VH-VL binders against q9umr5. Designs and how they scored, part 90

Target 1, 268 residues: q9umr5
Amino acid sequence: SYKPVIVVHGLFDSSYSFRHLLEYINETHPGTVVTVLDLFDGRESLRPLWEQVQGFREAVVPIMAKAPQGVHLICYSQGGLVCRALLSVMDDHNVDSFISLSSPQMGQYGDTDYLKWLFPTSMRSNLYRICYSPWGQEFSICNYWHDPHHDDLYLNASSFLALINGERDHPNATVWRKNFLRVGHLVLIGGPDDGVITPWQSSFFGFYDANETVLEMEEQLVYLRDSFGLKTLLARGAIVRCPMAGISHTAWHSNRTLYETCIEPWLS

## First folded at step 22 (VH-VL)

Design gp9
Fold by ESMFold2, fold request of step 23:
Structure gp9 (fold): chain C 268 residues (1-268), chain A 123 residues (1-123), chain B 111 residues (1-111)
Amino acid sequence: as target 1 above (268 residues)
Amino acid sequence: QVQLVQSGAEVKKPGASVKVSCKVSGYTLTELSIHWVRQAPGKGLEWMGGFDPEDGEPFYAQRFQGRVTMTEDTSTDTAYMELSSLRSEDTAVYYCATVSYDWETGRYSFDYWGQGTMVTVSS
Amino acid sequence: QSVLTQPPSVSGAPGQRVTISCTGSTSNIGAGFQVNWYQQLPGTAPKLLIYGNSNRPSGVPDRFSGSKSGTSASLAITGLQAEDEADYYCQSYDIHLSGWVFGGGTKLTVL
């Protein structure tokens, strides 16, 4: 019998948007219980990510308790950051595959439609003035905004990303690393034609240096210091990288070839 | 503001086809998705199909696959539903409705409905 | 038979509270899909009453409310009025049918 699958959506999503993904799973893994967590939809997806982590934690606990053999997580876009935080704060999670579907794991530094709507006079070069303030940190997109030209402000002001990355000292860093390392597999999915995640390599723990040159995962300080367990996971053979070109940000969960290539093999 | 006006009642013989129209005003079909719902006399609502608001492609309820075709003419803002190989059990009121996404809530709904078109199938 | 089960009828006196249940499964409500509610007065088209489990469109009185839990949803009507006498339908999406589905409907009688 297959492990239950929990789906965590992204910014301004609907459970309906995942209907194709759920149908693919039903076709290839009949009888599998799949749940898209119906929380923080629409505008509520802009709430602080720690509030979302708390709410999603409450929803996953009973699902995990009913599945002692383990569960899989499929976490899309902003949802991938929620899931990574869940895995750090839950000392009793039983996640086998953590599937990160085009998620800004090292942060976001790009202009988006949601950014224009929320902060209409801002662009990526000046958004740090809003995001790295107490008021700005009340919005989810600012919780993972990562301006490579204002790294000191990011490190001091980030209430979420700098903490889960272990980029800022905090008393839970050791226990969060231990908890995260209990995953069976980390599956990283994304691609150059996404159009929203900037740089798209953030989905693979890559990110800009101060010159906006992309450094890949193995070149990142958080990897080299193993601050939250990436180096340990890679050495264990537990990291899978599955890049795919030609997929826009809203199409990752509705592309059958992507599902068959990058997702299906990990839904044991 | 959005209004859906459907074509008039039809009487058909078994084996024939019917094509019901739904004219949209107040919006354009390129920005709206039309779905079709029928209701047999004294019975409940039955979803037949429509255009997916996310990808713009038609999809149909399994019961009608192969018998129903839904099309749109964006130059006249008119949607059409054609049902073939009619049977007496296809006697129903046929409604068109808009399917809208509310980005504030992240939800879909059938928010505007046409007045309905009675289709009677009798020999 | 619909995959969403509603009681065939409910009744209440003016001023009272009634609830209408909608029971689904792990392939629809339980998979995380939203629930909408529609009111149909005799001889008229359905009207959207509640969408996305609990959201009320403009013009719908706040005495109508919706909720969802597990594989089921509920519509509550407080302060029952004579004009509330109608048929009520729940709606969700089902992955086995690959489509939208309506409940069988509930006739509300105001005594």
Scores: ipSAE 0.848, ipTM 0.919, lowest interface PAE 0.7, mean pLDDT 93
Fold by ESMFold2, fold request of step 23:
Structure gp9 (fold): chain C 268 residues (1-268), chain A 123 residues (1-123), chain B 111 residues (1-111)
Amino acid sequence: as target 1 above (268 residues)
Amino acid sequence: QVQLVQSGAEVKKPGASVKVSCKVSGYTLTELSIHWVRQAPGKGLEWMGGFDPEDGEPFYAQRFQGRVTMTEDTSTDTAYMELSSLRSEDTAVYYCATVSYDWETGRYSFDYWGQGTMVTVSS
Amino acid sequence: QSVLTQPPSVSGAPGQRVTISCTGSTSNIGAGFQVNWYQQLPGTAPKLLIYGNSNRPSGVPDRFSGSKSGTSASLAITGLQAEDEADYYCQSYDIHLSGWVFGGGTKLTVL
């Protein structure tokens, strides 16, 4: 008898992309009900993240209601930010394991092919001019763009990441922290060969300082100030870190060794 | 416009093999994922396998695993499906189809189909 | 016997509305996998009619519509015409079979 698993996809994904992950779960945890939320697929994944959070919230409510003993979340890439916001805004969630699969939890500061497609003249050094505008914040990618060289602009303009990280003061900060802390386990997965998440340590709440030196989770102000509960979770023994080398960004949900090592133990 | 032209009808004996071809025009095979679907007389559609549009590797329906091989020749833009150890219940029309991703919707579909190849298995 | 169940036949008079159901399970439609619909006229290859639950490819009239809810999907046809008489198949992906699956098909008769 296993808890249901809810999967939240990333940018330009489809539910088909998670077929191997679902097959692994079926093999090791027979009878588990697994749902990839079939929302905001393709181009829709560029909608503002708060809009996506609202839509995913509506989808998870009936699943959680049918599973009073709890559910697990597996949330990939951009989807990990959606899920963290869900845990904060839902005072009625019953999530046991939140599995963050190569998600840019502290933001993104890297040139990618999809950024070139979306903003053809952009480079990471100039994208803050676009992303930290009201127009730019209408795109999901800009909702978690984090330029370490323009911290004041980030803190002022971010409509999403600075809020869910507790980096900008807001009236919901205390209740969001309380809601997030109801999670049973936070499982952080990622690795140095991802090739998209920049820095890859963002998947473990690490990020650049102003000199582009990576500071790890325990060196981040958001951790030290316990802004949304990371320090409290670590003290409870509720944070699991599972780094794995040799996996590219699109392969995290189709690698059996990664699944067996980092995901399978947390689906009970 | 993509077109898929399949090889002609075949009659085979039980225990033999058949290899059906699917020539692609309008695109190249390096850009397309070809899947195979069969239909026994008076019956419905049955997916057999194809090349995964995400990783480019072939995968097959469980009931054909070990009997079917799907290959491509990119120099001639021709896909092949070979089915071995034929039985009378393998009598069917065999279709090739393209599987494509629509980035706007995030969806996959079998959007272009060949004309079908009748394979008859009898003594 | 497919894992996607469709009624064997449906019928309607010209101008009427009919619905064709596609009932799956938690291993396919209910797991979040998309539903496609195909039309097959006698002696011809299937033709894509609806993809990704509700999207119409170019050239398909808007009197064809699709929807998905829970473990099931529906194809609705309004303003029935004689040329709509055909077989209709739904399709999804199934994690137990590790593959694409088609429904058993529905013969639509226009009376």
Scores: ipSAE 0.846, ipTM 0.917, lowest interface PAE 0.7, mean pLDDT 93
Fold by ESMFold2, fold request of step 23:
Structure gp9 (fold): chain C 268 residues (1-268), chain A 123 residues (1-123), chain B 111 residues (1-111)
Amino acid sequence: as target 1 above (268 residues)
Amino acid sequence: QVQLVQSGAEVKKPGASVKVSCKVSGYTLTELSIHWVRQAPGKGLEWMGGFDPEDGEPFYAQRFQGRVTMTEDTSTDTAYMELSSLRSEDTAVYYCATVSYDWETGRYSFDYWGQGTMVTVSS
Amino acid sequence: QSVLTQPPSVSGAPGQRVTISCTGSTSNIGAGFQVNWYQQLPGTAPKLLIYGNSNRPSGVPDRFSGSKSGTSASLAITGLQAEDEADYYCQSYDIHLSGWVFGGGTKLTVL
């Protein structure tokens, strides 16, 4: 029998967009219960990520309760940050595989069409003025905005990413790390042709330094300090990195080769 | 204003084929995804297939695989549905409809419908 | 037989509230796929009434509402009027059928 699979979507997604992924799972793991969480769709995906985390938490609890043997998470784009926060705040989660599908895990520093729509005069170089304000932090995309040239403002203003990364002190940091470390595997998926996640290596916990040179996961302070458990997970052999070129941001959940290579092995 | 105007009623014998047209005005087919839904007399709606709004590929309901072909001619903004090897149970009204995505809600819907084309299959 | 089950008929008096159920499974509504509702007056094409579980397109009165829970969905009509007499269909996506599916339909009679 197969563990249930919970899918957490990204910004401006539709559950319909995951139909191919669900069909692949049905073909290779017949009888698996798969649920795309039908919450915070469309414009509601811009709500503060902590609000989304609370709502998704309420939705996953009954699924996990019916599956004491464990569940798997497949979390796409912004959804990967929601899932990582879920794993930190839930001391009783039973997640085996956390599959992060092209998620901006170390943050985002790239212009997108929805940023231009939401903040018309902005560019990545000046968006910190908006995102690192209390008003800006009311938008999910600002909750993981990470401007490498204004790191002091990021560390002070971020209401979400700096906290779940353990980059800013908070009273729950030790408990969140313990909870996150309950996962069986962390599967990181992404690639250079994504076109949206900037730098694309954010999907693997890589990110820019102040010169916009990409530092890999093992060069990041959050890894070196093991602030939320990455070093511990890697030492356990629990981190799987599965990069794949040639896949655009909206195609990760509809590519059969990607599924067979990077996802299928972890749905035991 | 989007309008879908379908071809006229058809009477066919078992074993024949029918090709129903759906002309779009107010939009172009490059902007729209056309799906086909049929309704037998006194019965409910049955989805047959269409062009996927996300990947642009046609896909068909499994019960029509091998008998149905859906095509689009962008030069005339006309979609077509061809059903072959007709049986009496294929007697129905055939509708074309647009499938639209609403970015505000993140949802899909069949929002504009043609007037329907009656296809009667009898000896 | 449709994978989305609706009652064959419902009825109500003018001014009353009626509901129409749409029961699916873990392969459609329960997998997280949206539910749409369509109204069909006799001799006409279907008309979109509710999409994405609860959203009303422009021109649909707010006395029509939709909801979804678990593997099921519901259409509610308040302040029932004679003009509401029609057939009503729910719709979702099903991963076993790899396609869109409609419920069997519900005939609403206004008494």
Scores: ipSAE 0.845, ipTM 0.917, lowest interface PAE 0.8, mean pLDDT 93

Design pq1
Fold by OpenDDE, look of step 22:
Structure pq1 (fold): chain C 268 residues (1-268), chain A 122 residues (1-122), chain B 112 residues (1-112)
Amino acid sequence: as target 1 above (268 residues)
Amino acid sequence: QVQLVQSGAEVKKPGSSVKVSCKASGGTFSDYAISWVRQAPGQGLEYLGYIIPIFGAARYNQKFKGRVTITADKSTSTAYMELSSLRSEDTAVYYCARGSYDSGGYEPFDYWGQGTMVTVSS
Amino acid sequence: DVVMTQSPLSLPVTLGQPASISCRSSQSLVYSDGNTYLYWFQQRPGQSPRRLIYKVSNRDSGVPDRFSGSGSGTDFTLKISRVEAEDVGVYYCMQGTKWPFTFGQGTKLEIK
């Protein structure tokens, strides 16, 4: 039988968004038990990511316990960060494939139409001021806001991304790395036409330098230092990169071609 | 230059709800945290929660067990605090406050409203 | 929750004499960025609170230099070098390091 699939949604999202994905999985992998977790839906997805990690952990633990052969995780957008953190804090997870579906794995510093409804461009350039404070870090958006022009503030004030990346020293860094490395495969999915994840390469652990030049994963300090295991995973062939053009952010979980090319191969 | 003006005093029955407004003027609105603090007669200050309007979300003190709802209207630069299932012990002056930015970053509670007295009585 | 404990709760002072208020937190208030988000507020009778000190020792604009804040970790102090009549009121410390942010009980400063 197929391993169970656990789905984690993104920002301002809900389980309803994954109805097509469920259909695709059912068609191609009949009998697969798919659980879309209905936690922190809608505006509740703005709660601190560590709070979300704890909630999702409570939900996945019983599922994993019933699946001794392992499970697959499909984590969309913000959910990808939640899942990565989840795998970092769980010393006994049994995740075979961790599918990061258009997630800002290296953070967000965007100026896209999707985010413009939240705040104007002029505020985005100054979002570091509120985000890198105790008040700002109580919201998920700030937990992975990565301002390349204020790296010192990011490194010191980010209470989530900088920690799970191992960019800031903390007592759990070694253990989190060990836990994360239990994953069988890390499947990174994203694309240039996403329109939300900024830069889109963040889905592949690429990100801006101080001049807003996008550097790839292998150029990042977190990779070079193997701070949370990316270099190790790559070395053992456990990282799969699946870029796809022509897909908007809200379509990653509903595109059949994307599913067949980037998701389905890792559900068996 | 920045000013916070709150709505007028309220008298409410137990079990009802009250909604206090806080209108900001003299600066931008969306990129500041608006905090709500209350003070019962002769008592100290108690933090209810705060909202960052650009996120459209608030943080709440769990002590109130979901009775507090904080919202913001960016178009009118007005924050709201609603307290439901009112009790006599909710009788207090309710304050809104806004932060500011300096070279060191964000600093809360730089500006305060005049306070709104809410009386809960049978 | 972080408990903020002030002492004394009542502070009678003679005009022109110094005053000192202590604030202790149940845990360290040092944030990940190295800052300590400890604040002092003044509330005069019949008025809204007013921020005096932010981040332990920084005076707000318009705050007289006779007010000073100090401390680190879990122990903080607000000092008034020479108490004036206008200083009458209640003083509160507040921590902004860990949610929920919490206030001390308040210290009532009165003139003898």
Scores: ipSAE 0.932, ipTM 0.970, lowest interface PAE 0.5, mean pLDDT 95
Fold by OpenDDE, fold request of step 23:
Structure pq1 (fold): chain C 268 residues (1-268), chain A 122 residues (1-122), chain B 112 residues (1-112)
Amino acid sequence: as target 1 above (268 residues)
Amino acid sequence: QVQLVQSGAEVKKPGSSVKVSCKASGGTFSDYAISWVRQAPGQGLEYLGYIIPIFGAARYNQKFKGRVTITADKSTSTAYMELSSLRSEDTAVYYCARGSYDSGGYEPFDYWGQGTMVTVSS
Amino acid sequence: DVVMTQSPLSLPVTLGQPASISCRSSQSLVYSDGNTYLYWFQQRPGQSPRRLIYKVSNRDSGVPDRFSGSGSGTDFTLKISRVEAEDVGVYYCMQGTKWPFTFGQGTKLEIK
């Protein structure tokens, strides 16, 4: 019997977006109980990420309880951050594979076509002004906005990403790290043709330095300091990186090749 | 100079809805939070919620149990506050306000509308 | 929710004398960035409120220097060094640190 799969959607998504993924899982792993969590859909996905974490936690706890052998998480886009936070705050989760599907794990800093469409008046260079305030931090987008040119503001004002990254000291940092390290495997999926996640390497915990040069995961302070367990996970072979070109952001959950290459192997 | 001009006074029956508008002029619209506050006669100020037009999303005070809807039209630089299922206790002056930016970041309530009186009576 | 408590609620003051209004929060208003998002508003009779002070002690443009804000953590004060006739109105403190943002009850300043 296959372990249950829990799917968490991204920004402005709904469970309907994952119909192909469900089909693929059913076809390749018959009998798998797949639950696409229909929470914070559409515009509600703009609610604070901690609020979302709490909501999703309430939904996954019963599922985990019924699956003592463990579960798999497939978390798409913004959902990947929600899931990472979820695993950080849950001291008793039983997640075997955490599949981060094109998630801005190290934050977002870009005015892509996707963002322009959603936020046509937003400017990458100025978004820090509203985002790094109490008013801005009440919206999910700001919770993982990572302005490399305003690192001090990010570190101090980010009420979500900076915390789960352990980039800012907080009383729960050690515990959250311990909890997150309970994961069996961290599967990082993303690619250069995503078009939304900026930089796309964020899906692999890469990100801009102050000169907007992309540094890889191993060059990040969060890794070097092992602030939330990345270094530890890598050392024990628990991190899988699956980059794939030719996939747009909205196609990560519906591409068969991607599924077979990057997702399916971890649904055992 | 930034100005906020609100729609006129409203008289409503209990159970109905009211939608108040707040038009901003003299500056940018989308990158500032528009806050809505009300004040019952002889009472204090109460925060209803606010919208950041760039995001097209609002935050609401849960005290209103989902009766408040705040929207914004970027094309007209107008914010709206709709209050449904009106009750007599909703009788108040409703204010919109806009923030500003300084060297320290975003600061709310730098500019205020003139207020809109909403009277709910049977 | 954060409860903002002002005192006094009524403040009769002799013209030319100083005035002081206290505002206390039920929890610390220090935000993660180290700032304290405490605001003071003035509402003159028949007018819309206006912001006087932001972040505890920053005076808005056009606000006379006789107004000053101070405090930290959970205890804040608005002071008027010399009350003038135009200062008559209701003063509110507000916290913008934790949603939902909340106002104090208001302090009605009147001239004796």
Scores: ipSAE 0.938, ipTM 0.973, lowest interface PAE 0.5, mean pLDDT 95
Fold by ESMFold2, fold request of step 23:
Order: C-alpha cells, then structure tokens, then sequence
Structure pq1 (fold): chain C 268 residues (1-268), chain A 122 residues (1-122), chain B 112 residues (1-112)
C-alpha cells in the first residue's frame, strides 16, 4: 500500500545507477511501484533544464494519474532542480515527499571531480563569462551556475535557477509558489564530503555570499522573502534536513545507512 | 593571434560521411563556443551547431535530423564536425568559428576558419 | 525557429553614397538580461565571413566608423554612410537570442 516512487537522475547519469536504491526500497517497502525515468541519459543530461523539465513532466503525468493517493519523488543531483521546477510548473501534481538527494538547490560554484584533473580552480572564476550568455544557457550546468562574484550577471542571465528561486521577477511567480507549496514534505540530503556540489550546503539551500562565506538557508533572501514558499514550508514542519558525512557524490544512492536514515522514513 | 585552420576539401558519395577538422592556435580553446556554419554554393549561411569543449557537449540544429556530430579534442585544441548520410544538398563550404570575450561578455563568431569545401556527387 | 528576413536582397549603390540594409525577426530578440543578441556579418568575395556589429549597435574592433547598426525588438538596420569599393560583398544579420540561432538570407552589395 505504498505510494509509487519516481526517481529522477542527475548529470551524466542513467537509470542503471539506481539499482541499489531499488533494492533497498524493495526490501523495506515491498510492493512499491518504483519508476526510474530513463530520459536525458549521459550527454543528453546537458540539455537545457527547461527541456528536461518538459520531458520529465510528460513522463510523470501518467504515473501521477494512476496514483490519486500521491507519489514520492527521489531526485538526485541536477535531478533535484528538475524536480523542484516540476513542483512549480505542475498545478495538479500530487507529490507527497520530494527527496532532494545532494542537489545544487541554490546553485553551483565549483569544479566537479570530473573537471578537476583538466581544469584547475581558475576555471570556476571564468565560467560565468560563457554561462551568462545565450550560448552557455543552452547547457544545464550553466542553468544553475551561480557565481557569487557576478551576482548581477546571474540574476539577469539565468534562464532557470534565478526564476525557480524567485530571484528575478516573472509573471508565473505567484502560481509557481502556490504549486510548490502543495508538496507534503521536502527532504534535503547532502554532506560535506560530497566532493562535487560546491558549496555542499547548496543541497540545503545554503550558498556563498560575495566573500565566499556560506550563508545558511534561513539567511538567504529567497527564504526571508519566502519567494517560492520555503519559509512557509519550514513553518509547517514540512522541511527535513538530513546531512551525512563520509559520502561522495556518486555514492548517495548506494549507501544503506543513508537510505535507512534519510530516505526510508519518507516512503509511506 | 587566434587562428582556426580547417582540413582540406573533400569529394564524397551520397550516403557516406565526412569529418572536417578545425584546429585552434594562438589562444585558449576549452571555454569558448566552437560553432559550425555551412554555405551552399550561391546561398546564405546556415548554423549547424556548436560545442563548448569544457562541457564536452554540443547543441545541434535539429534541421539536420541527427546527422551532425560535433566533438572536440582538448589536448590538440581541435574541433570536429561529422556529417553522415550525405546528400547532394549537403554540398557546401563548411566553416568553423570561435567567439571571444568582450567587456559585455561572450560574443560569437570573432574568428573564422578558412572553410572546407565538401562536394557530394555520385 | 526565429526567421530573419533581410531587405533588399540585392543592393546596387553608387560609390560614395549611403546604403541601408533592413533585418526583421519573427519575434523579439530581447533576452532576459536586457541585451538584444543581433549581429551583422560581412562576407567579401572569396573570403570567410567577418563580424561587423555585435548586440545591435556595437562596432567590432577594426571596423570602419562608416558602418553603424541600430534598431530594437524585431526591426534592425545596418547603415554604411559612404560606400567604398572594398564594401562589395554579402551582408548577413544573425540572431543569438533563441536556439537554433539563425541568419538572414543575405544582402548582396555591389557598386553600380
């Protein structure tokens, strides 16, 4: 009698990466219908995030329609941004638990482990130049690149993150906030040893100020202004923060202790 | 100074593939858009797609129905465009181009290759 | 796709006289950052294209000041205040606001 679970993968990812998570769910919640969406695999995960949101929306609609009691989302890395956008643009979603598994919810300002061996730290200081252009915004990493030293460029050029965070005015802001607030729980998962999400506190809606000092969720303007409902959701007791040390970025969906501690309780 | 040097002219049969190279020198390569544009004889310019080598990913004009593949080799500062299932309509000069960074941000098409003539005939 | 329409397609001009080329887009070229990503290129006979104007009105380095760009929204103009013999060639506008980025058909400028 468990609600269906929909899994949304991250950058350079595919459905196979979640085999251990599927095993854990089957063990603790037998009979749960789990769908790992097999869209935008590999290099296709670099397509603009709004294209990915549209494709995942089309896949999610029939699953939600067959489960009027609700569904759960488990959304990994970049996939957590796709899922948050889904919650905003779908006025009829029935998501109970949105489980954000090490996702860059306030953006990314750091080289990934994939890029470190080729591009030293100077790359992150220069990436804003192409990311905040129409050419860069055609790639997903640039859709959530958040350079704290060029905040005006971010606010004006971001095609995705500045909009879903309510950091730039747009005509859909009120409707998106209303839709997002229909979620039952927001479960935020991440940790200091992730190695990819930078700062790792982005997974908890924390982020750098201009001096690269991390401000926590409650110090962020998007929280204080309640621009998309984060303050309202916290006040309802609907935000769960589940940090865990010792887990690298690729291991979040294959660690049993993490699953049992941070995911399992929310798969009613 | 930045220079883009393309591979030489090619004559191909319908149904085959062509791979054109574009070697960059005199500057950095990885964090620019490397664009591919073609020009059929006596006709205008047509944007095929581009790659940003640091991402290892390209955007394609869907007009070409998945027949175009754009790649880059960061170690040699060389971009490649491969066009498959060639048709006579693909006869054109193929150009690569790189952008630059100005005070207003990224701007496209500052540097152009010399062009590569690809002729498709039976 | 955004359609870019140039007029005229053929432009014979008397040496020393002004020339004007129109470019119209099927939708606004204003991006979320407030910039308008409209570009002008010149292709002299037998040569690769050359960027002249970026973002509507900004003359590229080394481009003579007789070239100017203007316009907004969907309507744009390239002007040459005094045509010289070296200006013979084809001129293209291009939009860089919405992928796929697209070119106008070209305007062939010739000295009559």
Amino acid sequence: as target 1 above (268 residues)
Amino acid sequence: QVQLVQSGAEVKKPGSSVKVSCKASGGTFSDYAISWVRQAPGQGLEYLGYIIPIFGAARYNQKFKGRVTITADKSTSTAYMELSSLRSEDTAVYYCARGSYDSGGYEPFDYWGQGTMVTVSS
Amino acid sequence: DVVMTQSPLSLPVTLGQPASISCRSSQSLVYSDGNTYLYWFQQRPGQSPRRLIYKVSNRDSGVPDRFSGSGSGTDFTLKISRVEAEDVGVYYCMQGTKWPFTFGQGTKLEIK
Scores: ipSAE 0.846, ipTM 0.924, lowest interface PAE 0.8, mean pLDDT 91

